# VH-VL binders against q960a1r229to459: the designs that were tried, part 10

Target 1, 231 residues: q960a1r229to459
Amino acid sequence: LKGDRIELLLPKNIDQFKKFKKDRTVISSGLITRFVSTRNPKEFSQKWISTKYVKEFNEITVNKDSVVVGAALNIQKMADTLTSSLSINIGKEIDSFIQKFSSPQIANFATWTGAIISGAKSSLSVSDLLILFNVLDAKLTLLNNSGELTQVAIEEFAEKKLFATHTIVNAIFSRSLTGFLFCLKLGETSEQDSTNFNFAALVGNQVSRIFVGLGGQPKRLTSLEVHIDAL

## First folded at step 1 (VH-VL)

Design S02 (framework fv_socazolimab)
Fold by ESMFold2-Fast, scan of step 1:
Structure S02 (fold): chain C 231 residues (1-231), chain A 124 residues (1-124), chain B 109 residues (1-109)
Amino acid sequence: as target 1 above (231 residues)
Amino acid sequence: EVQLVESGAEVKKPGSSVKVSCKASGGTFSSYAISWVRQAPGQGLEWMGGIIPIFGTANYAQKFQGRVTITADESTSTAYMELSSLRSEDTAVYYCARETYYDFWSGYSPFDYWGQGTTVTVSS
Amino acid sequence: QSALTQPASVSGSLGQSVTISCTGSSSDVGGYNYVSWYQQHPGKAPNLMIYDVSKRPGVSNRFSGSKSGNTASLTISGLQAEDEADYYCSSYAGSYTYVFGGGTKLTVL
C-alpha cells in the first residue's frame, strides 16, 4: 500500500520481508487494519513494512524437544500454545500468570513481541512477559537488516537492546523443561522507597531457574539456584 | 529533558473548529503515545483520545467520536487535536499528555509528562 | 460525568493522614493494573504522583497507592499545607481508552 507520503508493504513470506525490509519501520499485525483504513497519508512521511501476512511470523511449530511461536501472534495465542505444549505443571502456571497480569483485552490485542520489547525498554515497570520468558529459558530468532538469522537467549536480547537493530521472527521454548513454575508480581517494597517488582522461579529436581525483576532487566539469582539445587 | 509545549489560547465562535498543537522535545517522538485531556472551568479531567504515532493509529472517547481528530507530524515532533462543531460546553483547558506505549503492553501507561494547557473559549 | 467515583472532597489536619478512594468496575480499575493518580494545584497542569501501587521517582514517600478489586486508594500521610490540591485517579479502560475520576479536593486544616 502506498499513499501520498506513506508506503506500506505487505510481504507474504520471509524472503519477501528480507528483500523489502531495508530501512522500513516494522509494524505489528495487531494494528495494521486500523492503520491502513483510517490513516491520512498526508500527515506523516514514513516507510512501513507489515509482519501481518508473513507466513513465518504467524507459524506455530511443536517439535519433539521444542515449541516455536511466531512473532506476529498475540499474547493469548502464545499462552495457549505454551500451555498445551509444555509440561502440565508449567502450563498451568503460565495460564494463571497471564490471566492475573495480562488483561483479556491486552492479551487478545497486543503481540507478545510488542510486550517483550516494551519490557526490555521500560524503566517504569516490571515486565511480566519478559520475566516469564527468562524463567522459561526462551530463545529468540532474530533477523538483521542484512537478512541474516541469528538465535539469542532472551537475556542477551534485552541486555544488548537488540530490538534496536533486529526484527524478532519467533520465540523457541524447550519442551525438556520440568518442575514447578511459580510467578508473582509484588507492589511497594518499603516505606522509604516505593517500587514494583516481580519474581519467577522454575524449580526442577536438579536444576532451578530463579529471577527477580526490579523495573529493568530481570536478575538471575544464581547463588540461590545453586543452594536449592544442592538440597 | 522531556517537555511538551502547547499552542496559544484560542477564542472561537459556536459551530467553528479549533486545532491545538503539542510539540514534544527530549525523547524519540515515535517511542510514545500522546493523549489529549480537557478540563472545563471548575470541572474535572476528561480523556478525549490519543494517538500512537508509530502506527498512525488514533482512538477516541465515545463522547467525542465524529467531532475530534488527533494527528501527529513526525517531521516536527508535533501532535494535534482538532475539535469541530464547537459548543459553549467545549470551553476548557486542553492538555496533551505523554504515555510510553511500550510500557502499555507490559503493564503501565501513566501520563508521565503534560503540556502547560491551551485555553479554548467558545463564545458568541 | 466521570466514569470513576471519587469523593468530591476530603479534609485532614496538619500532620495527620487521609485516604482518597477511586471506584470503578471490572472493565477498568478491576480489569487492569493501570490506575494512576494526579495532583493538580490551581492554574497548573496535573502532575503524576502514583502509577498502580508505585510512586513516581521524586515524589514524597508520604504518598502511597493501593488497589483491591474495583477500588484504588491514594493515602497521604503527614499532611502538609502544600498537599492542598485536587487529586484525580485514572484507569485504562480497554481498546486504547482511558477514563478519569471526578476529582477530590483535599483541604488541609
Scores: ipSAE 0.000, ipTM 0.432, lowest interface PAE 14.1, mean pLDDT 78

Design S03 (framework fv_socazolimab)
Fold by ESMFold2-Fast, scan of step 1:
Structure S03 (fold): chain C 231 residues (1-231), chain A 125 residues (1-125), chain B 109 residues (1-109)
Amino acid sequence: as target 1 above (231 residues)
Amino acid sequence: EVQLVESGAEVKKPGSSVKVSCKASGGTFSSYAISWVRQAPGQGLEWMGGIIPIFGTANYAQKFQGRVTITADESTSTAYMELSSLRSEDTAVYYCARGPYYYDSSGYLDYFDYWGQGTTVTVSS
Amino acid sequence: QSALTQPASVSGSLGQSVTISCTGSSSDVGSYNLVSWYQQHPGKAPNLMIYDVSKRPGVSNRFSGSKSGNTASLTISGLQAEDEADYYCSSYTSDSTYVFGGGTKLTVL
C-alpha cells in the first residue's frame, strides 16, 4: 500500500513475511491507527508490515498435548479456543476473567499479541492478559530479524524485553494443565488514585502457579507455591 | 493533507436504491475504518455502519441491518454505502468519516478525525 | 439502540465557562470507552474537538473533557463567539457499534 509516504505490506504467509519484514515496523492490533494519526509528515517514509493476513498467524492448532493460537487472532477468539480445549475448570475461569477486563468491542477487535506486548512494556500498569498467560505457563513462538524461530516462556519474553527484537508468531498452551484456576482483578473504581491489583493462581495436580500484579510484570510467589504443594 | 471526498447530490424515488462513494486521499486508506453517519434535516447525527478494509469486516447499526451495504475498494481507496428500499425519511445528508477500529494499551480509540463534505440524498415522489 | 442523552440547549456569556453533559449506560459511556466530542457549525460537517486529549494545537485548550460513571462532560472555558455551534458526544458500545448523543445547541450571549 502506498501514498502519503506510507508503505504497508500485507504478506499472505510466513515465508512472504520473512522475506519482506526487513527494516519494516510490524503492526499488531491497536498500533497502526496511533502511528498513522500521530505520524509527522516531515519525517521520512514509514514502512510497515501487517501480520493480519499471514496464514500462519491466523491458525489455531489443537494437538494432543498443546493448543497453538496464532498471533493475529483477537482476544475473544483466543479465549474461545482456550475454553474449548483446556480443562473445564480452567476454561470456565478464563472466560470469566476475560469478561472482567475486556469489553466485547475490545475483545472482538484487539489482538492478544497487542495486549501482551503492551503489558510487557509497562512498568507501572498491571496487565490482566499478561498475568493470565503467566499463570497458564504460556510459551511464545518468536521470529527474529534473521528469520529464525525460537520458543520462550512468557516470563522470559517480558523480562528480556524480546518484543523489541522479535515478532510474536503464536502462543502455545499446555493441555496437561490441571487443577483450579482463580483470577482476581481489582480496579475500575470511580475514585482517583486507586491502585490496580491483579492475582492469578492455578492450584492442584501437586503443582501450583501463583502470581500477583501490583504494577509492571507479575511477580511469581514461589515460596507460597512450595508451601501449598506440600499440603 | 487527509481528505475524504464524497460523490454528488442524489434525488431518488421511493423504493429505489442509492450508492454514495467516499474517496480517501492523503492517508493510508487500509489503516483506518470508514464509517457512514447520516443527518436528517434539523436532526442529530446517526451512525449507520462502518467497514474495516484491512479486515474485510463491515458492521451495521440495527436500524439499517438488511437495507444498508458498506463496501470498500482498496485499489481505488474508495468506500461505498448503498441504501436500498428508500423512503421519504431517508432524506438526509450522508457523511463518511475516518476512525480507528481497535484499541491500544492507552484505551479504546473512539473518534472520527476526518469527515467527508456530505452527500445530500433527497427521496421524494 | 437509544441515543446518548444531552441537554437540547445551553447558553453562556463571552469569557465565561459552560459544561455540556452526555449520559449513557454501563454498555457505552460507563465502560473503558473513550467519549469523543464534535462541533458542528451550520451547513458544515462535524469537527472532532476532543477524545483522549485535545486533538492538536488547532483545537483550543479551552475545550476539555471529563467522565464519571455513565456521564461524560465537555467544558468550554473562556467562551468566544465562534464556539456557538451544535455539539455531539459519541461512544463505542458493547454491541460493537457507535452511538451519538442527541446534540446540544450552544448559544453565546
Scores: ipSAE 0.000, ipTM 0.434, lowest interface PAE 13.6, mean pLDDT 79

Design S04 (framework fv_socazolimab)
Fold by ESMFold2-Fast, scan of step 1:
Structure S04 (fold): chain C 231 residues (1-231), chain A 123 residues (1-123), chain B 109 residues (1-109)
Amino acid sequence: as target 1 above (231 residues)
Amino acid sequence: EVQLVESGAEVKKPGSSVKVSCKASGGTFSSYAISWVRQAPGQGLEWMGGIIPIFGTANYAQKFQGRVTITADESTSTAYMELSSLRSEDTAVYYCARDSTWFGELSYYMDVWGQGTTVTVSS
Amino acid sequence: QSALTQPASVSGSLGQSVTISCTGSSSDVGGYNYVSWYQQHPGKAPNLMIYEVSKRPGVSNRFSGSKSGNTASLTISGLQAEDEADYYCSSYTGSSTFVFGGGTKLTVL
């Protein structure tokens, strides 16, 4: 970065992050260099805090029943973790779907957290990563301004706009997911960060999960789930 | 800190079903797992099954597979255990119990227990 | 009913030590380091004494746990009258499922 106008704090663990967060803007990627070069410096937040070096935000834990992916990890590392820890059929579809909405260059630099927050903020664009988290029944561990940790469903995070009041610590995925996963992305051939509509379905699990994105947040097709589960 | 309060005693007829509730207070309901354990009069503890509320995922002991259903309602911080096709041998005290408060780490022990619900199956 | 084997009863004198065994298989006690021990007084809910084979949740250090092969053990040193209770072991069996031992009645003489 250029100049002495930016204070960037690099906490090394969650306790330091809690102490130093205050009114600082959270950043997790090299995009800060690009952001600074394209904006008027007087409009920038001069106080930044990074998740990049926080131990707890960079951890991956594969347990018997769950997979925990830290908030500072990139999309590719998240994808690799899920494909190696979930069932073979589900893992293959995750890998295939991610390749359709994120190039290797983007997936190796962008955090999954940044993509989820971007998707949750949008009222017009459809988010491929957000629908993937919805169909996989992802849970997020969130840190509030009082230093308390809570777990919420991805659907609640998006609907209640919890990105405005909380910091994402990690994502939690169930290893008990079974059945067939199908994901679809339809949109512009050269567009990397959006699509006109998307679809994701997990069927053959104890309870089917079916979502469609038509602009804004994905919608759960509960009536279709009931019909499929009755078969 | 965390307290589990179970529903009141039940007297049921053979062939019926019973649904016992377990209401949690304190802590974050969605951050822990809840198990159901029963104890017949003068007998030992028997694990029936458990649920991870944030996933809605329930696991059952083989002996109870097909007869027990464990569910959770996050809006009321309440877990339920329903046992069907009741027999006299199902007469027992039914306990709910809680694991660790941070979901993301597997917990394989029960640290907070409800007071127990007596279920009597008799004609 | 219970899959893990415990002695039905054990006894010890005040101030002495007793050990309660819990024997399973390679699919439970032998396959995981997730053995817990519970104390139950008559008419009361169980209380956690040991978790993950040897860890204490704030109980007296007179209680200790260990494991060798397919057998876990609970040792109570310096026996006191209030230790008289039923003791149950429990083990993880995979896929978020558990099994209890048959229970051991401890009598403090």
Scores: ipSAE 0.000, ipTM 0.427, lowest interface PAE 17.6, mean pLDDT 81

Design S05 (framework fv_socazolimab)
Fold by ESMFold2-Fast, scan of step 1:
Structure S05 (fold): chain C 231 residues (1-231), chain A 122 residues (1-122), chain B 109 residues (1-109)
Amino acid sequence: as target 1 above (231 residues)
Amino acid sequence: EVQLVESGAEVKKPGSSVKVSCKASGGTFSSYAISWVRQAPGQGLEWMGGIIPIFGTANYAQKFQGRVTITADESTSTAYMELSSLRSEDTAVYYCARAEDYGDYLFAFDIWGQGTTVTVSS
Amino acid sequence: QSALTQPASVSGSLGQSVTISCTGSSSDVGGYNYVSWYQQHPGKAPNLMIYDVSKRPGVSNRFSGSKSGNTASLTISGLQAEDEADYYCSSYTSSNTYVFGGGTKLTVL
């Protein structure tokens, strides 16, 4: 696209995004777009590329065994998709947990991608969305600078800091999740209070996934999983 | 982890200008937003302006518009604040601080530099 | 933009609770849920205590934040000697800028 000194590219599909990404800075958040749009156009001279209108980053695909949520969708749209696509009991817990950590005004602008990257970068803060993705065994489809797509587990994405070298395309959740999901955040009881500890457990008949957040990336409680799975 | 390291103390005459640097280490510099906040002796914190390196765009508090220029150099991961037409009232400690998260906006200053003392004397 | 209004000083005894107010307008505190609070000890840079009105960045849960209309509040419970410091609020504004409060000196008796 063309303006005074602003070069904002708005690719319509992933092939255009790959072609035009080059050395451009990726914008994946409505809040960043809001800041840019309130500035004098003559002050801009930077090149950036948006994920907002890329078809593949806005897709929701519900398959027999999985649900895929595009990277440009906001937190609320992701929550609605998971609640509608996963088992009723798991969906209810997801909805309940998200309502505890996401305000409506943040959810209207923040992409789930932005929240996941923010959580993965943090060394001090707990991340409720990141622990939720961890307990749900989420996979991310990533695009590297060479235009190659790869799929990684959310734990690998955070541990290897792949946000520094890759663009998130979508998140994939299994529709075969079984068992009881329990999510908890501990802080003040007042609404909007910050989380200083969080916990998420999916206790299934075959395997359990248990995570705790004490600051920074969630920690998997592997020993506890072994004991529970033995019962 | 991200750390911000500022340049050394400065002593300037009225009417001159000063340029303070803030070098970021750790993380991806272009994913930050860097603000400058000053504090005169015995006074409170005052936001001067900030830059979003991802866009090369700076914005300023109305009080400083026309006197302050904030820039960033991604190749050296360094942000700069230049204040011109110095007055004795500009004597203060100048801090750089990370103002927001690139992906999930905090709208808060979570990491601060150590502060640079600027003294304006005749 | 003018500074947000805070009391110049507050005091409390060890183990007590104290609340510091921060009053602005509908273009800052009242218009957004982006209020933050900072603790500053003499000669040191500020430390983030609260963001997004009530969220903690891993600090003690003795610190809590709230907001009603154009006024945000920081409450410190179980006062300890090391809490003695200056406290500043800050808010995002409708002009895409930030504004700080005038600051409050907390004395722990």
Scores: ipSAE 0.006, ipTM 0.449, lowest interface PAE 11.6, mean pLDDT 81

Design S06 (framework fv_socazolimab)
Fold by ESMFold2-Fast, scan of step 1:
Structure S06 (fold): chain C 231 residues (1-231), chain A 124 residues (1-124), chain B 109 residues (1-109)
Amino acid sequence: as target 1 above (231 residues)
Amino acid sequence: EVQLVESGAEVKKPGSSVKVSCKASGGTFSSYAISWVRQAPGQGLEWMGGIIPIFGTANYAQKFQGRVTITADESTSTAYMELSSLRSEDTAVYYCARVSYDILTGYPEYFQHWGQGTTVTVSS
Amino acid sequence: QSALTQPASVSGSLGQSVTISCTGSSSDVGSYNLVSWYQQHPGKAPNLMIYEVSKRPGVSNRFSGSKSGNTASLTISGLQAEDEADYYCSSYAGSSTWVFGGGTKLTVL
């Protein structure tokens, strides 16, 4: 007789999301992901709020100097947006790299925010999407529990573990990025020991961004950047 | 540590229905999908359908749509598979299996743990 | 949807290698990197051997998986008597549905 219910709110815009968020737990990726990580929900009062139907979390805005990708969009939609709005050389490499680490099913289902948060939480796993955001100098728009919006660099988001206290609203990429993007993923080899890593380099006009992933957060190779920029 | 324990063998007449149970222990029942897979004597494995208990959502293979109903009772950590309009061809071992989820997608990936199987024989 | 195609039987000698194929379509094996392989000994439930095409859940590294186009393959190297069993592939088929292969009986000579 005493059934258990889950209250799941589906706000339709960011103002409703801010109003309804309060003490509710955000489901920003697939619903299953949250339930896998919890004990039996009926032992607890569980109140959930979804980002899936929030208009602002599903929007794409292409400006003169930036492109904004909503937090509820899947990896493939994000990739398509970047490919069509950034330079052709950068876009082609993004498309190629994503195809190496994400099947069509995964890319068309998984949100890029879920992948970024998972990568930021991991201390052992290499995150291909996270290193891509690092090399592209991505900024995240974050919403705190008080309803305030802030923008942070992807490196700061991961370092400060802001996923614990904030909701990702969107990602912002500069359209003034120049140069050649090169990404590498080692995870296809059946070699023993610790051979899994990824690498991403953006080499531009006297400014370069170079990262390596060996597990956990990607590391910026600032010394190598200085040498390349001097050439 | 997850264990799936299925109900006992059944003998049914053609045209009747059978309801097989799968009780989960260890882990969180409601946070995993439970699938039903059958195997006729000397034949291969055949996916029938699955349920995600927390959502109450069941999905079925086309072949069984209209004849199979998969349900879950969270209070007893038990999933059920009911197959109606039984035919002799439905004689098989019926397995329940817990499905692992990809944490990034929320999609089921593979059949991680299996029950011992329930033999259902359909004969006149 | 149709079942995945596997050879009915394969055989190999102790210490040799065998490969079992699993052929689907562009809507299952060809579209997803969600192929898994199961070993079944007589009278027992299936046991997971490979998931996500090539990942092992702690089984012997003699078992390896791969995929090319619409065909996935399970390779067992250094065959041992205990490897004699039925092997089944499975693939995600979209919309929270799955398909299994017809199964392959492996005989170790």
Scores: ipSAE 0.000, ipTM 0.421, lowest interface PAE 14.1, mean pLDDT 79

Design S07 (framework fv_socazolimab)
Fold by ESMFold2-Fast, scan of step 1:
Structure S07 (fold): chain C 231 residues (1-231), chain A 119 residues (1-119), chain B 109 residues (1-109)
Amino acid sequence: as target 1 above (231 residues)
Amino acid sequence: EVQLVESGAEVKKPGSSVKVSCKASGGTFSSYAISWVRQAPGQGLEWMGGIIPIFGTANYAQKFQGRVTITADESTSTAYMELSSLRSEDTAVYYCARHLEDYYGMDVWGQGTTVTVSS
Amino acid sequence: QSALTQPASVSGSLGQSVTISCTGSSSDVGGYNYVSWYQQHPGKAPNLMIYDVSKRPGVSNRFSGSKSGNTASLTISGLQAEDEADYYCSSYTSSDTWVFGGGTKLTVL
């Protein structure tokens, strides 16, 4: 699509995306997520490329060992996929947590990718979706500017600021996760887009994953994990 | 079409270790589970363990726990199985196999690596 | 040693049907719908014939799988000479592991 001030390309598969990305700004859901996160309305004669209609970014694959969620899917579709694919206890908590931090307007229109990138960029506030991905040990498939695919842990993605140099293709979650998931957020209202503090713990029989968000990247409480796993 | 190619035959002494490799070609490696299965001469199939490369998580059969280590290198699309403290009863053909993408059936198998443990 | 019980051998004539059983417990065959069957010809790697109790990965319709309680079954109809092989069942377990049966030698008469 082209307009008076904006050229927007809509590739249909990953090969077209790689070919036409070049110097273009990547967007996943219209202009909403990018506009909010970048806060740069001055450059209106922009060259944009959308992930919205790229086949590979819209795929959901449920394997016996893993579930793969394409980067262009919205938060609600991601949540529905996880709740139907992971254990009942984990799925129930994911559904409850998403409802607490995301309104239907946000969950049905914003991509999970946009929310993750926004959270990873922030040094001031906590991100509920980012801590959820951390506690679930999410992996991201990334595409670099040379057309190479690589996979990284969500913690590495945020720590190394890979959102600046890579495009997210999908998220991968283990279906072997077991135990109890507990997520908590603290803010003035339940309708707030972000919180001042959040916490997520996955407590299993053998291994636990525990994270706290106090601003910026969630911190893993490894000493507490070792202590709990020893009990 | 995905193929799994295993390393060559090995002859080892009792008490030593062996490390067998399994290289995937022609498809995606990382999101599939890869299992290691052995077969002693004239005997049945025995599952040793498996790994999901993208997660780095490995599970082992109780019989091999503490003696087997399964790893994967995503950059080379290669899975490894290392078996330590070798005994004569470890003489077998060792197979790697990938699980079907949506289910646990092992649909693609390596050609097998013969490991002989003798003095 | 294998944990699942299979008959050591079965036989049938060309065009006939044979059934191979695979018996476990509630912690494997009885507890899950993740039973696979493998065909192995001498000197070759196994080939997947059935997965998830009854699903075929593109093999002949002559092969079918089923399960009742703690026993899974592989049925081969219209026996052909090339069906002569060793057949192994395998099941997922409550310990997040896999276990194989002892194997069955099929002879086509």
Scores: ipSAE 0.000, ipTM 0.403, lowest interface PAE 20.6, mean pLDDT 81

Design S08 (framework fv_socazolimab)
Fold by ESMFold2-Fast, scan of step 1:
Structure S08 (fold): chain C 231 residues (1-231), chain A 120 residues (1-120), chain B 109 residues (1-109)
Amino acid sequence: as target 1 above (231 residues)
Amino acid sequence: EVQLVESGAEVKKPGSSVKVSCKASGGTFSSYAISWVRQAPGQGLEWMGGIIPIFGTANYAQKFQGRVTITADESTSTAYMELSSLRSEDTAVYYCARDQFSYEGAFDIWGQGTTVTVSS
Amino acid sequence: QSALTQPASVSGSLGQSVTISCTGSSSDVGGYDYVSWYQQHPGKAPNLMIYDVSKRPGVSNRFSGSKSGNTASLTISGLQAEDEADYYCSSYTSSSTYVFGGGTKLTVL
């Protein structure tokens, strides 16, 4: 082992990250300690790049119109940020819903990006974090292999499977979201996760967002939204 | 470099409406908010409203609520400002301006301005 | 209409410094650190000089901004002839809108 090989790159800013990303696998700051402590010779062929020291992946920015949550942050930090930055009704429901699908052990360790990518890849199981991002109209800032930053809706990210070609830099949530958020998860852990069901609805004065998860990507109930918005 | 290019001058009659366009080039349109600011001859700047294209949300100054509509088309990187029930007092130069998230409500790039004249 | 109060005019000599004030309330200038300043030459669009009260977007360091309570200030040091222009302040408001000052005409003597 003796550490003569460079297997893990630790860029200190976004320009270095863009330059060194190439075909390297992105690793969150929380996993670096595990990688370093459990590293063995068979892993020397793996090329890794860390987000640990790159500001854009680790920052929380609360703007007048939006909340930006860096991709390297864990689920609990994301939840705390949204709860403190969005309306009290929306924030309380976010906190309540996350407690139903994520234990404290998971929420304080796992990144929200890992959970979103996992949900977007699945064709059989429902994803509670993904439906939450859908109902909140989350946008993702993505970095492509050419070093270009783009922003996409969470629905487009999942539909186009952009996790295969892009790195998530942050998530952006609107602070103009108003109304009542209601989230539901139904079903127990089973050997066939595809039987689980989830639901999320944001009902505001002018616009409603309603999604149902029956397995795979959440489906938007546009006809129901139009009917409710007309009332 | 990012540029905002506005549509040409308009001459309108009282009671009609006008729709001004603002096309962005050289940058990611959805990363910015676009505001509309007008300036009557010899007068100061007046904020009318703005839109955040990525969210599709628009906010308006109270004075213009009900009379102004701001929209954006991300596919063409174009923002629009429509002002209805035109009066002589609406004669002004209308600017679109970019509000970059990093500037927190500062307008760092401005269009060249569109002159709207309301005449009888 | 503009809600922020600026002096209608200010004058200074070449090489001197001048300060332009912008006064609002706790619901705009006093409540937020989102004050910006714009320079406008005749027939031209405004140009951003200061944002976030005191930050420069790459303009000369002769331009500086500050804030105390409900009043923001733009200071221009080492006055040059080209500084002669109209200056506007702007602030974010508690209504999630923006408001401009009435504008100040700077005359360089």
Scores: ipSAE 0.000, ipTM 0.469, lowest interface PAE 15.1, mean pLDDT 82

